Miniprotein binders against Uncharacterized protein slr1840. Designs and how they scored, part 1

All scores and structures are predictions.

Target 1, 371 residues: Uncharacterized protein slr1840, of Synechocystis sp. (p73408)
Amino acid sequence: MRQILIAPDSFKGTLSAGEVCQIALDVLAPEFDCVAHPLADGGEGTLEAIANNLDGQWQTVRVQGPLPDQTVDACYLWLPQEETAVIEMARASGLPLVPVGEHNPEIATSYGTGELITHAARRGAKQIQLAIGGSATNDAGLGLLMALGWQFLDSQGQSVGWGGQALGKVAEIIPPVLNAFPQVTVLCDVTNPFYGANGAAQVYAPQKGADPAMVQRLDQGLRHFARVVREFDGFEINFPRAGAAGGMGGGVAWALETKIESGFTAIAKLTQLEQAMAGCDLVITGEGCFDHQSPQGKVVGGVLELAKKINKPAIIVAGQCQLSQTVLPNVLKIFSLVGPDMPLEKALQHPQTALKKRLVQVKQYLIQSQN
Below, numbering starts at 1 at the first letter of every chain, in headers, positions and changes, except where a header shows other numbers.
F, E and O stand for the ipSAE by ESMFold2-Fast, ESMFold2 and OpenDDE, each averaged over both directions (binder to target, target to binder). V2 = 0.75 x the mean of E and O + 0.25 x the DockQ between their complexes.
[cut] stands for letters that were removed.
Atom coordinates printed by the task and the answers are left out, and those that the model quotes come from them; centres of patches stay.

## First folded at step 5 (miniprotein; from c4 with L63W K67L)

Design c4e
Fold by OpenDDE base, look of step 5:
Structure c4e (fold): chain B 371 residues (1-371), chain A 82 residues (1-82)
Amino acid sequence: as target 1 above (371 residues)
Amino acid sequence: DLEEQIRELLRKAEELIKQYKELTEQGRHDEAQIVLFEFELLISELRYLALELGNEEIYRKAWELLLKMLEIVKELEKQLSD
């Protein structure tokens, strides 16, 4: 019996990676022995994908929200076997948590994300995977670090407070004594530097509620903070990816001496994708992007790259694919949910049915290929 | 223009390959890893754009660039281990 790894991304807006796996298992069984391996790119649905792949425990913690007077119940994933916590900063300090009309990256704080990290550390995490997409903040992780015990003082020796407004006031840094703190890996897919024309404030602060004047203030704050950090320990915080999540990428990388990895790479390692793939004869991957958002296809691309590396054949099931032929030697065939028999509108309305229909065709193709 | 965007991305990809080699040869491994990450993201974008255009040639070219980088990484890692 041919063993198949089902390693999809989410079909954004329609199906989770777990749902895709389940549908594939239902269609391809019993003729094929299938292993579900849902994946994500470190964005939305990452925790759910991991939870579906590994024996995880959801942890709910009441923490500081993005706004000073806000508290939220934030969930993170605890993996007891791996002694790993997977944390999405957006669940504590995310843009969707901010009420309409109250978006303010000068005030928004990452403190609640630091509380999640603290909780995970106290629970015995040896590793923390920190996804930093979807932030409401431009505080360079200042709030997060304060929650871990860092003090950032102004010229008067007072705490600078929270939010992007605090960055320009920092005159002194007092690090905590961290004993046996977990290794943190930041999951990030942006390459923005800390400040400047392509920096955190200039690129991302507008979507977080910053007007042009606020953007300039925030960028100046980031520049100032970068200088203070450099004076403190010589670290150059203005590197590619440092601008992620309003500078949190840089701030966390500096303070916690962390690595910044792609979301896919981190998840693939955590879930042991290569090992799972090595045990199978074929990989089925896919994504359901129906909109023009760049960059897409990280999961599919990563899976195909890995499959190529270990000489496994692959099948792609895509929401919409204009490619009619195999573009890669290891790709057997590409199936599109949308086709002559399934218009886009119908596929969007009935994604499960559309996927099931294509997976039936995949099954038929595989059976025919064995004969 | 999507075609122009693709051409620019291809140019950037080649530049990143060069930068990776140079940084690695200089012993600047941390910076090289950043370049490698940027390259991987860029290749992902190229593949996406190729799929959007239905352009198999560009899609294949993106993979060829990726494979080239992987070969370079492997070669340099061997040299460092010897």
Scores: ipSAE 0.018, ipTM 0.415, lowest interface PAE 5.0, mean pLDDT 88
Fold by ESMFold2, look of step 9:
Structure c4e (fold): chain B 371 residues (1-371), chain A 82 residues (1-82)
Amino acid sequence: as target 1 above (371 residues)
Amino acid sequence: DLEEQIRELLRKAEELIKQYKELTEQGRHDEAQIVLFEFELLISELRYLALELGNEEIYRKAWELLLKMLEIVKELEKQLSD
């Protein structure tokens, strides 16, 4: 075991993916040569993980916030070698930017996310990787598209304005003519359609502050907008993933003719994970799972599938993940931070200590396995 | 002063058309693409202001400038293909 790839997700709420990598490097050296490859799945922490892998430049831009009279300083990552900008919509149009008592997806706008795209285009970006998790909005991307030069007019020829409330007013669509925008790829892991029982409004608007009456109005607005889009160019916007981020998935896919990709897949490609893994003898991956809400392990799952594909053994280090080794043939062993010698409360209070303790056990296991 | 803002946007639009033509003819295509992008956003701002003011003349001027740029784009693309 000469070279080990350390390819974890963050341990959300406790350790960034970069911190996990650093602790692993410190513990496993000098006995093992380790290469850090921190990852993310397109949600919060995605820019940090990419910045740890690539020589990027943080860009901070004053943009429109989710509320109409709000401005925010939002940052994105510029990757000049890749001619790519990585943008998290939540930094401009995200729910955390809105005080709890002011949550209202009928008025929240995605305009600021569009402004981040325009800034990146002015920087020379040819590609945009757009992560759309954590939005405050249910506007189908209307705000974003208006920032890119689209107009949505009512029956009187006036702008419909911003927010989910505007969707039901749309009577005419006027697109940009010059098609001068960079290529956009949407990073999305949810499969919800645009509207309906499993759609954007019904499933996600309540957590953005919508009561049942508002949910119904938002869903009706999405249905109306879908009809207008069909009348405009025949596009069926109510497809799987279209409901992501309050309809942003559908709106951007329709208007900008983009592909929607898994967040992990896009990040793995951008950071060249397969090439890095091919150069190793073993991969160590992991994720945090300290709360009662067990997160879906897209990073760990993706790393394991790739490791299996290219015949690399793997070790898992996780907060409380209870995966079975018998169903994962390329996984040598699973280490849980929480156990009899490290209760949950102690692991949450001292996550670096808990991780270090388990990585020492990983080291011991690997040394014994060399025999 | 909205009238001054509109006059500056119109002036800038004409300037961007000239810049696009010059950059493309010099073979500076990456810079020309950024200028084209800026032009479309500026025209969008003009159309927005025209709608807010109820000013059909400004809306018409914005569309005229857009069509002028589109004609230039098509003409220069044809020349480079030759």
Scores: ipSAE 0.480, ipTM 0.809, lowest interface PAE 2.1, mean pLDDT 88

## First folded at step 15 (miniprotein; from r6 with Q33R L41M S44A K68E)

Design r19
Fold by ESMFold2, look of step 15:
Structure r19 (fold): chain B 371 residues (1-371), chain A 82 residues (1-82)
Amino acid sequence: as target 1 above (371 residues)
Amino acid sequence: DLEEQIRELLREAEELIKQYKELTEQGRHDEAREVLYRFLMLIAYLRYLAFWLGNEEIYEKAWELLEEMLEIVRELEKQKSD
């Protein structure tokens, strides 16, 4: 085994995917050639993982923040060779940008995310990978679409304004005059529909600051907007995943004719994970936390599925692990950071040391297995 | 056409700043808030037009007007809290 692909997720709260890769490189060399391929699933750390894989250029843009009277400097990643921009909605329209006590999805706008898209388009992007996790909004992407030139008017011909409060007022939709935009792909693993008991407002608006009465108003607004969209061009906006990010999934799918992909799939394609894995003798993947009695996370699961598909053996290094090799035949061995010699508290306080210790064990295992 | 629209939007933005001051001085806070929201959306639309058309001068002017209004809002809110 001459070459090893190190393809981890981050160990949330402790180590970035890039840090995991660097520690593995330090421990496994010189006995093994390691190729770093840090990954993410479209959530936190996605831009960082891609930037560690590809020569990307960070772009900082002053844009509209989630609150109407707020401005922010938001970053996205420009990949000139791929003619692609990778944008995290949360950096312009995210909940962390809103001060505690000011959370209000009835007024929060996605306008700044649209401004990032226009900036990327003028820079030359032909494709946008849009990660929509962590939003502060429940506006169905109205703000984003307004930044792209869409107009949404009430029955008196006046703008409906920003925020989730605006959805129920929409009577007329006017598409933009300037409507040549790059192809947008939404990175989404959430399956919630646009409205209803499992919809955007009912499930996600409370964590964005909505009390029960506001949740009902937001859900009613989404239902009304869905009706107006159907009347406008026949599009059925209430499909699985449409409720992501306060209805952003549905809004951009409708207005921009986008595709929605899992975050892992999109990132794996962008970074050419399959080609990288084909060039290695085995893959080491991992993540910080497995759910109790749950299958592996999206990154680990995706890496293992690909490894099985192209007949590559795998090793898992995880914070805690409930799985066994007897149910995962393409996995040679699983190493848990937490164990009798490394209690959870110590692993969290010294994550680099815990990971190094397990990677030394991986190294010893690999040396033994090739002799 | 678009240049005429931009000129009208700039004039409207300046008038909304004036209206916000007048309404706030009169204690008409609900109306002042509505004027503020109209201003914020107008300036955002002006940024869209200017940026997409490549007019950096008007784009920066839109940001300047926004900062001017927000400074006024902060100063008048401070007077109310005091």
Scores: ipSAE 0.528, ipTM 0.841, lowest interface PAE 2.1, mean pLDDT 88
Fold by OpenDDE base, look of step 15:
Structure r19 (fold): chain B 371 residues (1-371), chain A 82 residues (1-82)
Amino acid sequence: as target 1 above (371 residues)
Amino acid sequence: DLEEQIRELLREAEELIKQYKELTEQGRHDEAREVLYRFLMLIAYLRYLAFWLGNEEIYEKAWELLEEMLEIVRELEKQKSD
């Protein structure tokens, strides 16, 4: 075995993908030639994972926060070689930025995320990767689009204002005169439509502070806006994934004529995962699923699919893995952090120790397989 | 003339800040909100124009005006909670 690729996800709430890679390098080197390739799904830790793989520059920008009276210092990642900015909307317009008790998706605005896009454009970005998880907003991206020169007017020719409350008031749309912004790719893994029972408001507004009455108002606003958009240019905004980030997926896809891609797929392309994997003999991937309700990590699934495609063997190191080996022909072995020698509680308290212990077993397994 | 338009937008933004303050002091909160909406739209458009024209001075001035308005909003919201 000449080279091992270490391509994990973050262990959500415990270890970053970069930390997982470092622990793996510490255990597996110098016995094996190892390459670290931290990954993410477009959620938390995405910027950090990319920064660990590529020569990136952190940019901190003061922008409007999610509430109209807030300013925040938001950071994004600038990749000068790729002329690409990676932006997480949650750093400008995210739920954690809203003070406790002030969560209001009727008022919360995505404007600050649009400011980050503008700043990235000023830096010379040709491409923008926009992760839209963790939003405080249900404004369909109106605030973001306003920062990019779009105007939304009511029946009296006045601004509709901000937040989800603005959606139902839109009577006129005025696009920017100059639309020479870089190509934006929206990173999203949800399949929710724009409105309805499975739409942005009904599914996600409650966790953003909406009561049932507010949810109904927001959904009606989304329906109204969808009609106005259809009347404006014929676009049908009620498609799968359009409901992401309170309708931002749909709004950005419409206004910027962009596609919504899987976070994993976009990151894998950006970091050249396939090329890295092709140069290796084995891939080690992993995720920190510590609860039974955590969906199988999209990163692990994506890595395994790619490994299968290019005929590379894989090892999985997971917090708790219920995957049967029978379903994954390229998977040599699955190692669980939790086991008889490592109770769940102890693994949660000492994730580094738990991971190191399993990686020692991986090392032993690999040595034995070469003999 | 884009330069004249920018100057007009700046003057209007400053006037809207004054109007917001006056309306709020008078307890006319609904009207103040409408003024704020106009201000936000105006500042967004001004920054857009300044950006594409490469006028960094105007872009930063528009940001300063936004910060001023947001500070006023915060101060007035705190007064309501007291």
Scores: ipSAE 0.357, ipTM 0.721, lowest interface PAE 1.4, mean pLDDT 89

## First folded at step 18 (miniprotein; from r30 with Y45R)

Design r32
Fold by ESMFold2, look of step 19:
Structure r32 (fold): chain B 371 residues (1-371), chain A 82 residues (1-82)
Amino acid sequence: as target 1 above (371 residues)
Amino acid sequence: DLEEEIRELLREAEELIKQYKELTEQGRHDEAREVLYRFLMLIARLRYLAFWLGNEEIYERAWELLEEMLEIVRELERQRSD
């Protein structure tokens, strides 16, 4: 029996990667032996994809929310066999947690994300995979670091407080008494530096509620903080990727000696995608991509690169696809959910039905190719 | 001495709750807001210390104090809006 790896991204806004896998299993089995391997790129759906893949335990922790007077019950995924915790900062410090009209990166704090890290450390985590997409903050990870015991004091010897507004006040840095942390890897794919024209504040703070004057203040705060860090231990915090999540990339890299990795690469390694693919005869991957002008997503691209590397044929199932199989040598066929028999509006209304219809066609194609 | 720091933080937290009520009663809302912010920072520090020292009793107490203050804030906001 031909063994098929089902390794999709989510169809964002319509179907999770796990739902895509389940529909594929339902359609293709028992004719084909299918292995589900849902994926993500470090953004939306990352914890769920990993939980569908590995035997993990959801941990719910009461933590500080993004607003100073807000608390949230945030979840992270504990993987005891891997001694690894997977944390999405957006669940504790994310923009969706902020009520409409209250978005303000000058006050939003990453403190709750730090509380998730302390909980995971006490639970025994040796490693943390920290997904930092969707943050509400522009505090350079200051709140996170304070939750780990760092103190940041102003010229009067008082705490600088939380949020992006605190960055410009920092005059003295006091490291925690205990600094035995799990190894932290930050999952992100942006290359923005800490400050400047392409930095955290200029590029991302507007989406988080900053008007132009606030963007300028936030960028100035990041520049000041960078100077204080350099004075403290010589670290040059303004490097590529340091601007991710409001400067979180730079702050944690400095303070925790962490790595910043591609979300897809880290997730593929954690879930052992290459080993799973090597055991199969064919890979089916896909993504929503209902905007026909969008480039290939990082999950699909990464799966195709790996499939080519280990000589596995691939089939793509996508919402809409601009590429043809003639430019993708390992790709046997591309199936688009949207087509003459499934208009865009109908596919968006009934994504499960649209996907199922195309997977039936995939099945028919595969059966015919066995002749 | 971390035990002494925890005792001082607890005492200050209770004092800040009292100060918040007094300032609000007097109509000094800007000062009350600053007291609230200081309380929030202090409670976060207390949670950190209690958690790393393994003092679950103090950790829970810090969360209880936070909810007590936030309930006071909600009640006084309700009275002000009436």
Scores: ipSAE 0.593, ipTM 0.864, lowest interface PAE 1.9, mean pLDDT 88
Fold by OpenDDE base, look of step 19:
Structure r32 (fold): chain B 371 residues (1-371), chain A 82 residues (1-82)
Amino acid sequence: as target 1 above (371 residues)
Amino acid sequence: DLEEEIRELLREAEELIKQYKELTEQGRHDEAREVLYRFLMLIARLRYLAFWLGNEEIYERAWELLEEMLEIVRELERQRSD
């Protein structure tokens, strides 16, 4: 065994993917040639994971916040070699930016996210990776699109304003005069349609401060907007994933003629995970909780699928493991931080120590397997 | 002419700030809110056009006007809560 790829997700609430990689390097690199490749799902820690893999430059931009009266200093990641910006909408239009008690998806706007896109374009971005988790909004991306030059007018020819309240008022759509935008890729793992029982408003607006009456209004607004879009250019915006970030997935996909990709898939492409893995003999991956859902579409699942595709053996290091090793034929072994020698409470209190202890066991296992 | 349009939009944005102040002073809060939304949409359009035309001066001026309006809004909201 010549080279090991270390490609973990974050251990949510305890260790970043970068921290996991560093601990793994500290333990394994003296004995093995190791390559760190921290991953993310397009959620929290995505920018940090990418910044650890690629030569990235942090950009701070003052933009419109989620509420009309707010401005925020938002960061995004510039990748000068790839001419790519990685933007998290949550930095400009995220739920944590809204003061407690002021959560209102009828008013909250995605405009500041559009400003980040504009700023990235000014820096010469050819590609934009847009992570859309953690939104405060249910505006179908109207604010974002307005920042990019779209106009949405009511029946009187007036602007519809901000937020989810605007959706039901849209009567006319005016596209930008200048369409020289970089290619935008939306990163999203949800499969919710634009509207309906499983749509953006019904599923996600409550956690953004919507009461049941507001949910109904927002869903009706999304339905109305979907009709207007169909009348405008024939596009059907009510597709799987369109409901992401209060309909931003659908709105951006429509207006910018882009596809919604899984966060893992996009990050794996951007960071060249397959190429890195192809050069290695073994993959070590892991997450905080490896459960029955982990093989199906999360970072660890994606890594394991890729490893299987290119015939690489894998080791899993999990905070907690609920699955038996027998379920995954390409996995050599699963190591759980929690065990007879490490109670859950102690592992939660000292995650670095717990991880290091398991990685020492991984090291021993690998040495024994070479022999 | 897009260059003329951005100059007109800039003038209109300045006028909307004035109107917002006047309406608020008159206690016409609903109308002031409508003016604010018009302003925000106008600034969105202005910054878009200025950016793509490469007019950095107007792009930055549009941001300054936005900050001015938002400061006014925050101040007036604070006064209403007191």
Scores: ipSAE 0.412, ipTM 0.766, lowest interface PAE 1.2, mean pLDDT 90

